# VHH binders against Cytidine deaminase 5 (CDA5): the designs that were tried, part 41

Target 1, 346 residues: Cytidine deaminase 5 (CDA5), of Arabidopsis thaliana (Mouse-ear cress) (q9s7l8)
Amino acid sequence: MAQQYKFVFTAEQAASEGVTDHKKLPKLIRKARNLVKAPSKVGAVGRASSGRFYLGVNVEFKGLLPHFSIHAEQFLIANLALNSEPKLTHLAVSDNGTVFQDPCYDCTRFLKEINNAHQIEILIKNAHGRDGSFKSLESHMPDEFGSESILSAEPSLLLMERDNCLALIDEDSAAGGISSNADLCSFLKLEALKAANKSYAPYRKCPSGVALFCEGEVYAGWYIETVDRTISLGPVQAALVDFIARGEGKGFDKITGAVLVEKKDAKVGQEDTARKLLEKIAAPNCDFKVFHCQEERKDWITGAVLVEKKDAKEGQEGKLLEKIAAPNCDFKVSHCDEELKDWIKL
Below, E stands for the ipSAE of ESMFold2; O stands for the ipSAE of OpenDDE; V2 stands for 0.75 times the mean of E and O plus 0.25 times the DockQ between their complexes.

## First folded at step 19 (VHH; framework vhh_7nfr_2)

Design u7 (from p4 with S31N; at its last look DockQ between E and O 0.62; V2 from the best seeds 0.72)
Fold by OpenDDE, look of step 19:
Structure u7 (fold): chain B 346 residues (1-346), chain A 122 residues (1-122)
Amino acid sequence: as target 1 above (346 residues)
Amino acid sequence: QVQLQESGGGLVQPGGSLRLSCAASGFTFSNYGMSWVRQAPGEGREWVSSISGSGRSTVYADSVKGRFTIARDNVKNTLYLLMDSLKSDDTAVYYCARWTDYSGEFIKYDVWGQGTQVTVSS
């Protein structure tokens, strides 16, 4: 029974299924589609740079609007993130198991948030085609993303390891840490915080994380933000991806606890959406709590200077530093004519 | 009968290491989260570390973070606590405890071991 709910395959495991290379991705599509509990069965199969294969499935929530739904591609990407995979190399998506098509427009945008999006190859296969062909994700959508493209000028860093350096705002945490409180186990709160610290929220700077409790197991996910407001994956949705991937077919009704961690006074709050979703899928037995976090005052990093060569193409490094630098960090780029290695002075 | 039994405690010098074990019996071990809790003489119980049923999720008290590692072997039905860089303040009876249900922000325990004594002294 455990084999039936497998969403991650090692190279060896995939090989046992006849998937010996990226051209054989379609062999896993049936497994993906069989895992879908929705009228429309969309499966996604991806190969990670590690050599592992990942499945994605669409998830629909009964009684909720489609915007709460998870696309198969989103599921796959969240699954990659949850497993700390740095890159997606190949992707196959099918709604019928025979034809493999381009990701939808929204999913394409979501995919473009990945750090190596330009390297991703998509399988295209017609009903009559034996082997199909691969094309680049980049070839599918010309860069002409409308006026909101200004935010897209930043390097895509989805699937990169992140630490948002968040700490919980607990009235009692200030005096003695979690250890001083007779609090025998705030497990979900801590896990949600960990998730929040991994959250990809570069645009609105509103990271959040969710931890779910079910029968002695904890599932966690974090907010994955996209440039386009409509396709971002909420922290509950991401946590549900973890739940589905590892929960061995358990129903959402078995979730008895949930914790959301988000920034205090976040411009983009997740609480209402999270509450609505959990009430629908896990009520009445799910205890949902919200805690708030703030950025740890790294008072020791007040500034950073990147020194690079004048002719150095605006290095991805500077942009990366700007993204990871604390809001209070004064980041400056200095150019030198000398053959100096790029260095960061803090 | 549901039972937890701790072992591995003893006398160790500051900076030393110990490995605690908790043997579980009478229940499906992998279906339950587990925790280590300690109690120093004259003090209340202090949470040390917790691990989910699968072992994928782990959390630590700030006082032991970076020094202690919680792990489990679900095939052997055993919970572990690897304790490195031990300090005098780590002296306590260490208990393993099984999770029961989640209530609010807290995990409750329904089964406890008898405890094992850890003494850190020069």
Scores: ipSAE 0.704, ipTM 0.888, lowest interface PAE 0.8, mean pLDDT 87
Fold by ESMFold2, look of step 19:
Structure u7 (fold): chain B 346 residues (1-346), chain A 122 residues (1-122)
Amino acid sequence: as target 1 above (346 residues)
Amino acid sequence: QVQLQESGGGLVQPGGSLRLSCAASGFTFSNYGMSWVRQAPGEGREWVSSISGSGRSTVYADSVKGRFTIARDNVKNTLYLLMDSLKSDDTAVYYCARWTDYSGEFIKYDVWGQGTQVTVSS
């Protein structure tokens, strides 16, 4: 049934499962664990600021090294990102359905990439007690591992909306529409580029995106970087989260097409990992292609996202942009503590 | 039999709007992605827009971005193309096409409608 492969619940749908508030997150853990295909069943349940509830499950790949795997918490965060959720408010994780444990140090560092991560409430319930209690992620992490380093100050955060301003390099930029192929659509290439533009890669600046094709549907995901690369979630794994969450139980062996878009000469390339994973799990002869992108560069500013410095007053930043922008350029100005959400119109 | 039937074309002035429909029958519509493709007289076919089976993913040709919107209603088995700010260059026969496969970088089509004429003239 379509309902048995459900990874996202409205508040009403969660209430029908007995989850009328965040204290009852454990009532969804059995559903999460039952969706796990791997032998070890780890489930995650999260409440987003929208009031929706999300499931995460661990994903393991037979015959591949463990570092290809997806942790239940990574699954959950990717699921939130794919649904444009800006904040995770409450989290419960269990590998047996009755004990709810702290995230490990590595998963905690992954969670810290989330906007306002210090306020995420983690359910803790041991085997002995009747009651579980929530504690903040801040309480879980020792004081000496704070998140306020100058390096990480005001980067684009994991769940925040972003546009990396990437375009395909000229060699790869045909979406269709040249002589013999004008009637054809490069759907996966365009979707993978959109995914790359959403990619969270603030540390090494190598964003990437993947699109997968299966039976008339397209699934996409993007690279989600952490400061420790070993915990980062690759774009193929993120796309597989989308596939599992929306694919209604279809096997990976039904994936017949895939595209990766990444920067040319990327310091952190994703092609080898993506190819190895898809060759093991996707349909035989899955059509996998890699295309390249770059940040757009202009002699004039023709489209830009800009944030003001905290000390600037309205109007000062706008006058500077007028001096360097093309005559037909429109732009918006915001204070430094806000993200500019629109491009300057051409 | 598997069939696609377009409708909603007609004569419209520049700057006008039009809504095309494509009624699908004989197959499970939600299992297939769909595309709009157009052909002006004396020219080859030109891809316009595409939408995945669920409707969650959409893409547009550069020539129509911001002016056209692709949509689908999987309950009514109908594909739509909402066309705003029409220009004389948009004059063409508009076809809907069903995806069959993905290979060689491109979506491939296996079923076409008969087309509906859109004419933008002063």
Scores: ipSAE 0.811, ipTM 0.934, lowest interface PAE 0.7, mean pLDDT 81
ESMFold2 (binder alone), look of step 19: mean pLDDT 87; pTM 0.882

## First folded at step 20 (VHH; framework vhh_7nfr_2)

Design v1 (from p4 with R56G S57R; at its last fold request DockQ between E and O 0.69; V2 from the best seeds 0.77)
Fold by ESMFold2, look of step 20:
Structure v1 (fold): chain B 346 residues (1-346), chain A 122 residues (1-122)
Amino acid sequence: as target 1 above (346 residues)
Amino acid sequence: QVQLQESGGGLVQPGGSLRLSCAASGFTFSSYGMSWVRQAPGEGREWVSSISGSGGRTVYADSVKGRFTIARDNVKNTLYLLMDSLKSDDTAVYYCARWTDYSGEFIKYDVWGQGTQVTVSS
């Protein structure tokens, strides 16, 4: 018996569906398209470097502007991120099940945030052709991959594991303030903070995370930023990807709790978008709360040792500070005078 | 009849390890998140750890993080708390509790076990 709401396949499970190799990705596209509940049925199938296969589907929200929607490719990439997949190797996308073409311009820009984007193989297959052929994303859309972009020392990190080293601000910290609350768990707040710590927000530096509660289970997702702001994936949308992928067909109207964690002084805030979306789709009694985070004060103390030489190379400063910084924290080095060092102390 | 039955408590020396179990019956175990809550002598109840229905998400109180592990077996309908590096201030009655709903920032509980005593002493 086949699992009806399956979005992740091991290599063995994919083989039982006839997908013994990446050339057989189309055998899963009908399954992906059948999971789409929107009027336009777009399916995406991807193979990760682990050998696992992932499905993506488009998600549309009646009565909301199109920018709330989730593209099938965005769904797929969020699904990879939620399962800690480091690389996407092969991708097939179809809106009719028989023709497979390049991702659109917007989805291509989203894919470019992945560290191996230039190597992602895209299936191209016409309705009348035999087997399809794979070409790299770069070869299909060379204008999107300029030579300076390829040579950049600033790698795209979307699928890399990360820790933004965020903690709740003091006023939002801790589950209990009185004895009646000490026995209770702020599960969604803690999970939303974990999600914010995984968030990919390198351009505007406003990471955020969302956790959702439905019938004893918790779903989470995080903000995935792109250089072009119009195609970033919001943390609520990423959490809904988790909900759809693991929720076994449950409707959004069964979501009864939600928490957003975002930075206190965020220039790109997510609260209004999240509230508007959840008010339209979640349970009528859904309890939605927003809490705030900031970079940990322990990083403040841990990173108090700065490179003191004005003309030192960044590589040397990075090596020194990396030894004393918390693991997986974002790391930046600035040159400063010896006398300026005192203003850093707590 | 919905029931939770804790077991595995006892007397253990500081630095020792202990495994608590909570057997669930009368409901679909995998459809509910679960928590461990403890109560030391003369004190109020204190949340220890929680786990989602699938077992995929876990959270811990700071006082036990790194020493305790929450786990569940949805085939055997059993919740576990694996306690390592036990200290005297871990002495308490340990309860398992079933989640019911979410309100404000907190998980609510609707079913409790009877508790199992853990005593950490020389």
Scores: ipSAE 0.805, ipTM 0.932, lowest interface PAE 0.7, mean pLDDT 82
Fold by OpenDDE, fold request of step 21:
Structure v1 (fold): chain B 346 residues (1-346), chain A 122 residues (1-122)
Amino acid sequence: as target 1 above (346 residues)
Amino acid sequence: QVQLQESGGGLVQPGGSLRLSCAASGFTFSSYGMSWVRQAPGEGREWVSSISGSGGRTVYADSVKGRFTIARDNVKNTLYLLMDSLKSDDTAVYYCARWTDYSGEFIKYDVWGQGTQVTVSS
């Protein structure tokens, strides 16, 4: 019974479903569409660089506006992030199970935030075609999003491991979440902070994370920002992706606790949206708390060298170092002619 | 009857390792998060580590982070605490506790074991 709520497949598991290569992605589309939480049944199937396959489903929330909804592609990408997948290689999207089409404009923009977006192949299949063809996501990108677009001044680093080096502002959190009352556990707060530290928010620099409690299990997600804020995935939405993916069909109404961690005085606050969404979908008695975080300075970092390609746009890594390193940190930027393939996480 | 029973405690030298077990009975073990809590002589209780029902999420106190590993076997209805690089300050009675309802910012406990003594001494 637990198999019907499966959103992640190993290569072996996929093979058992007849998916032995990327050309057979459509074989999982029915499974995805059966798991959709919306009137329209949009499913997505993706292959990660690890060889695992991921499902995405669209999610709509009754009584809420469409901007609260999660697109199948967003779901899939969030699920990749939650599972620490570094790359998406192939994607198939279908709203009817027979035709596979390009992602919508918004989802395309969302996909472009992925670090290897230029390598992503999209399955195109017509109703009468036995075999679909793959095309590059890049080929589908509107000219307006070209490499020179002023809007993409920051490198697309979605799905890259990230540590925002955030700490809770509350004094009681300094001891690693140890409550003065040992009979109580601050599990959600800690998980929400972990999520916030993984948050992809390069544009407005407002990372946030959410942890949800449901019947002895904790689910978590973080804010995934896009250039267009309206396409961004909120931390509650991302946490709900985790909930759906691992919750084995549990209803949202079983969520009885929630914690949001966000920066103090964030320009882009998530509290109102989070509260509205949780009030609508969670248990009536769901206890929702908001905590604030800030960058933690690491005084032991007294020297750093950032190596970046010549003509590279100002990287996020340098800015982070400036925030977390010792005030007297000797920070140097070195430029190289070669494309750097690997980033060193601080 | 709902019950938790700790075992595996003992005397160990500094730098040594110990594995604690907590056997659960009388309830669906996988449906509950679990925690380890310890109490040193003359001191209050201190949270050590917690694990979600599925075991997919774990958290640790700063004092034990990198040294202790919390795990669970839901088939065996057993909670574990692997303790490496033990220090004198780790000397305490260790308790396993079952999660109950969430309230405020905290997960509460409703079931406790009797505890197992861990002594780290040269």
Scores: ipSAE 0.788, ipTM 0.921, lowest interface PAE 0.6, mean pLDDT 88
ESMFold2 (binder alone), look of step 20: mean pLDDT 86; pTM 0.872
OpenDDE, look of step 20: ipSAE 0.664; ipTM 0.876
ESMFold2, fold request of step 21: ipSAE 0.797, 0.788, 0.786; ipTM 0.930, 0.928, 0.924
ESMFold2 (binder alone), fold request of step 21: mean pLDDT 86, 86, 86; pTM 0.875, 0.873, 0.873
OpenDDE, fold request of step 21: ipSAE 0.306, 0.363; ipTM 0.724, 0.759

Design v2 (from p4 with S57R; at its last look DockQ between E and O 0.65; V2 from the best seeds 0.67)
Fold by ESMFold2, look of step 20:
Structure v2 (fold): chain B 346 residues (1-346), chain A 122 residues (1-122)
Amino acid sequence: as target 1 above (346 residues)
Amino acid sequence: QVQLQESGGGLVQPGGSLRLSCAASGFTFSSYGMSWVRQAPGEGREWVSSISGSGRRTVYADSVKGRFTIARDNVKNTLYLLMDSLKSDDTAVYYCARWTDYSGEFIKYDVWGQGTQVTVSS
């Protein structure tokens, strides 16, 4: 039977489609392109280090400016993040199913936020060749990954697990107190806070998360920041990736509730953009609320995402740990090579 | 007819464990989120935990987080609450409730079970 709205394939499921290894990645491109609703159909297919395969599609919003849109590559990376994938290993992108091209400049900058970006293998196949070949992202942009480049010297952390150690401010945390609403669940507020805690916002330190309600189910996503803020992916767009990937073809007009959680007085605020997008695409009666969070204090060590030693250059471990650690959050080791866990133990 | 029926309550010592069940009938169970709500003697109702229709997402009240686990079996149409490290202040009637709508910041409920008594007494 045809799986109409499938965006994630186990290795076994991909093999049943003829994808027995990364060299056969293009065999999923037609499925990705068939899931696109936009006029220009761009599909992305990626292999994660777990062996799972992911689809990405471009998303465009009629009546809104193109900067609200989601590129197929952004979709793919958000889909990986939502599924806790630590690494993207191989990527194929096509707008016609037969020519496989480089990501555009903006998408390349977005991909560079991934911790193993230098090693991502990108399929290149032009119309004149019978075979394609994989080239590393580093080989396409050697100056960005050179030994003396500041950007190439630091691992990018987008897909690494993290906890920003955020809690709702006191004014917004009265969900469990004695009140007329003590029997009710603030499900979206709690899920949006969880999403904000996963948010990748290392440059401006304004993490945020969004949760969406549709027909008994909840979808969520978080702000994914890039060095160039203009190509960052907003938390609503990331939540829409979850909605599209798991919502089995439901229209955006079935979204009836939404919550944004962001830091109080955030320098990079998400409320106005989120409201404008949801007002155009969600149900007319969609109830949208904004709540605020702040960092919590925790003792000793620290805040962290998992460090993968084999991906770091010799001598860079100290700088990577400093970039990972959030103030007063526990250091977490559970998603790393077992040998490295012994070195990080406290 | 839409019905919810809880079971699995009883008397247990502090530190003990219980598993509550909520059998659902008369509707497509997997299409609805579910919650557990409890009511202690002489008090109002208190939300305990909630789970989305697919089971992908769960949330817990601070008072039970880390001790209780909500789960669902969409094949057997059954909601569960696995309670560990029970305390005397967990003593209450426990109800399962079906989500209907989202309004304000809250999930609203439209169907309730009759409840099952949990008593934690030393």
Scores: ipSAE 0.805, ipTM 0.930, lowest interface PAE 0.7, mean pLDDT 81
Fold by OpenDDE, look of step 20:
Structure v2 (fold): chain B 346 residues (1-346), chain A 122 residues (1-122)
Amino acid sequence: as target 1 above (346 residues)
Amino acid sequence: QVQLQESGGGLVQPGGSLRLSCAASGFTFSSYGMSWVRQAPGEGREWVSSISGSGRRTVYADSVKGRFTIARDNVKNTLYLLMDSLKSDDTAVYYCARWTDYSGEFIKYDVWGQGTQVTVSS
């Protein structure tokens, strides 16, 4: 039974399915489509740089608007992220198992958030074609929509390991506190925080994470932001990807606990959306709680010396220190005549 | 009958290591999250570590983080706690416990072992 709900394949496992290279990705599409939780069966198959193969499936939620849905490509990307895969190299998407087509416009934009998006090859195959052909993702969308963050000078870094350096605000973060009550462990809170710290939210700087409890297992996901906010994947959706991928066919109605961790007064709050989604799909008695986090101030930097050349134009180094140093940081600038590169001595 | 039984406790010097085991019977072990909880004399119960049913997710109390490792073998129906760099403050009776329910903040337990004594002394 465990084999029926497999969303990740090692190279060896894939080979056993006849997938020995990227040209044979379509051989896994049937498996993906059989796992779809929607009327429309869209499957995605991707090859990661590690040599593993990942499946994505379309997910629709009954009674909710389409924006709550997860596209197969989004599912696949979230699945990569959850498994700490740094790169996607090849992608195949099909809604009927015979024709393989370009990702939709929104999914293409989502894919472009990946650090190696320019290297991603998409399988194109017509109904009458035997082997299909690969084309670059970059060729599918004009550069105008490219990975360059209009909002941030930072490159697209989706699937890169991230630590947002977030800590819980609540004083009761003492997971180890002597509870006189039978409640001894704040597992979901900690897992949600971990997820929040992995959250990709470079544009609006509103990272968030969700942990779900179901029958002795914990699932987690985090907010994956895109330039266009409407294409972003919410933390609950991401957690549900984990749930589907590892839950062995369990229903959402078996989810009885959920925790969201997000920044206090976040401009982009996830609470309302999370609540709405969970109320619709989780157990009626699902306990949903929201906790808040903040960025840890590294107040340990109380002194810094910037050494720069006399002719050095005012660098961004001082601005960086203002962000990370203690408010009372003694910051000094020293000029040297030697070919020393600008550095900060702490 | 649902049962948990701890073993592996003993006397160890500071800096030493111990391996605790918890044998589970009477239920589908892999379907339940598990935790280690300890109680020192005269003190309340202190959470030590938790592990999900599959073993994929683990969490630790700050007091044991980096020193203790929780693991499970679902084929053998056994929970483990690897304890390294033991300190005098680690002296306690250690219990394994099965998850039963979750509130947004806390895991609840319904089945406990009898405990195993760990004593760290020079």
Scores: ipSAE 0.535, ipTM 0.835, lowest interface PAE 1.2, mean pLDDT 86
ESMFold2 (binder alone), look of step 20: mean pLDDT 87; pTM 0.879

Design v3 (from p4 with R56K S57R; at its last fold request DockQ between E and O 0.71; V2 from the best seeds 0.82)
Fold by ESMFold2, fold request of step 21:
Structure v3 (fold): chain B 346 residues (1-346), chain A 122 residues (1-122)
Amino acid sequence: as target 1 above (346 residues)
Amino acid sequence: QVQLQESGGGLVQPGGSLRLSCAASGFTFSSYGMSWVRQAPGEGREWVSSISGSGKRTVYADSVKGRFTIARDNVKNTLYLLMDSLKSDDTAVYYCARWTDYSGEFIKYDVWGQGTQVTVSS
């Protein structure tokens, strides 16, 4: 039988639903809206450059303020990120299944963090029975892209592969922990650190990650920061996207463990909001722990500079260092120890 | 009724490779995460690697990262540990263990296999 809680479709699976190209995105909107558990049912459908199709749904939390919620567009983008999709090409969003509108200004700001945001094609379809048309995000809403459409000084790399070069602080490290626990696996701590290393936090430089445990499976997500208006997606919310997309309809009350990894004394800390959310929605006995990370020592940064020094006159090695280093890594020019030359070879 | 049976251990030279298998029966394999844990002669147990129920997520102890690969086949109900670049320090009995729940920061186990001996010596 067809999987009832499906949020990702191969091109072949989408074709079986009648979606043979991006113009047929509306054929999946009812499936997306039927997966919504919130009273207001907003569905999003997107096509990635890989040819795969993704669903997004709004998520609301009873008894919590609206800023905890996940918009359908945020869900969709997090779903792409969790599946390592580098580009979103086409997007359709509807709250009734027949009218498709441009994103609101907040969702537009969130989408702006994607490298090809100006070229994302948005389906616009009104109630007058037209098939609709695709317009680029930027060209359809020029007034909302005025001052706020100015490209950030930091790269727009939300969907791109990254490594923030974070390690747990010594007291939280698995290798530096108490030796009497050598037979034990700290699975969530390690997955939350991996998620923090993928976190997109280029503006305030406070990356974080969350891992959730439910019935033998682990779900994870990371903080996704935006340049303005604090419409960022929290790491718990991103992990809940993974949970909803892969959890096959399990309720949040089946989440029995959670770990947050964030930088110690971060200016944008996630612990209080994560705790409030999880205490409301997770299992009554859910065990929530917070561990701290820090950027790796200058030796790592010096290693990146060594690669630049070796081939600096060509300039090609500088681009390679940017691809393998975190967005917030410092590429200072310094002399490194000879022993590190073999470690940095490409 | 619930059983885990390891196999694939043996004697290898340093730098050699082995593949361990853990056959699972009597339960829905894909609903449970799994771990490999080893015990060297005269030593306590040491966690090696873990994999979630779907196989989507894997973690490794620092001592084996880059050399060992954990995998599972949920159709054949089998867990694997692919070991490359073996060292004398890898000599141990290797156990597979089934996750039961999560408490504190650690995975808890409720079912263990009998173990399979891996000996790395020249």
Scores: ipSAE 0.832, ipTM 0.940, lowest interface PAE 0.6, mean pLDDT 82
Fold by OpenDDE, fold request of step 21:
Structure v3 (fold): chain B 346 residues (1-346), chain A 122 residues (1-122)
Amino acid sequence: as target 1 above (346 residues)
Amino acid sequence: QVQLQESGGGLVQPGGSLRLSCAASGFTFSSYGMSWVRQAPGEGREWVSSISGSGKRTVYADSVKGRFTIARDNVKNTLYLLMDSLKSDDTAVYYCARWTDYSGEFIKYDVWGQGTQVTVSS
């Protein structure tokens, strides 16, 4: 029974399903489509650089507008992030199990937030083709559409390891989740904070995280921002991806606790959206709480060097360092002429 | 009958290591989150660490972060606490506790073990 709700396959597990290479991604599409939580049965299958295979499914919520929905591609990407996968290499998407097509415009934009987006290959297969062909994601949507927004100048770092260096504003944060009652555990708060610290929010700088409680298990997700805010994945949605992927078919109505952690006075607040979604899908008595975080200063950071391309706008890394480093931090920016291949997390 | 039984406590020198176990019976162990809570002499109970039902998620008190590791074996119905770099301040009776419903920001407990004594002394 445990196999019915499987969203992640090791290379060995995939091989047992006949998926021995990236050309055989379609063999898992039926499994994905069977797990869809929407009238439209859109499934996605992706290969990660680790060799693992991931399923994505379309998710719709009854009684809510389409913007609350999760596309199969978004689901897959969120699940990659949740599993700390550094890269997506191959992707196959199908709404009927026989034809594999390009991701939609919104999903393509979402995919382009990935750090190795230029390396991602999309399976294209028509109804009459046996094996299909792979096309580069880069070739599908020329950069011309992204260049007009000042926001597009930010490096695409989705799936890169991230630490936003956030701490809870509440006085109880210093006690590592120990409330005034030393015997109590603020598990959801702590997990939501962890999630917030992993949040990808480079454009509007409003990271957030959510933790969900369901029958002794905790699920978590974080805000994944895109240049176009309308296609961003909210922290509750991301947490629900975790819920679906690991919840073994449990219903959302079994969720009885939820915590959102977001910045105080965030320009992009998630509370209203989170509340609306949880009120609709979670248990009627779901206890939902919101806590606020801020950047934590690390006084031990007394020196930093940021290496960036010449003429590049100051990236989010520099701004973050300015916020978290010691007031007397010797911060230097060095410019290089070569393309930076890797980002180094300090 | 639902039961939790701690073991593995003892006397250890500062800097030493100890492994605690909590044997669970009478319920589906994997369906419940678990916590370790300790009580030092003359002090109140202090939360130490918690782990979700599957073991996917773990949290620690700041006082034990980097030194203690919580783990579970759902096949053996056993909760573990690996304690490294023990300090005198870690001296306490250690209890395992089963999660119940979440309410009011905090995890609540409905089942407790009898506890196991850990003494860190030179």
Scores: ipSAE 0.873, ipTM 0.957, lowest interface PAE 0.5, mean pLDDT 89
ESMFold2, look of step 20: ipSAE 0.807; ipTM 0.933
ESMFold2 (binder alone), look of step 20: mean pLDDT 87; pTM 0.881
OpenDDE, look of step 20: ipSAE 0.718; ipTM 0.894
ESMFold2, fold request of step 21: ipSAE 0.821, 0.816; ipTM 0.936, 0.935
ESMFold2 (binder alone), fold request of step 21: mean pLDDT 87, 87, 86; pTM 0.879, 0.881, 0.875
OpenDDE, fold request of step 21: ipSAE 0.432, 0.860; ipTM 0.792, 0.951

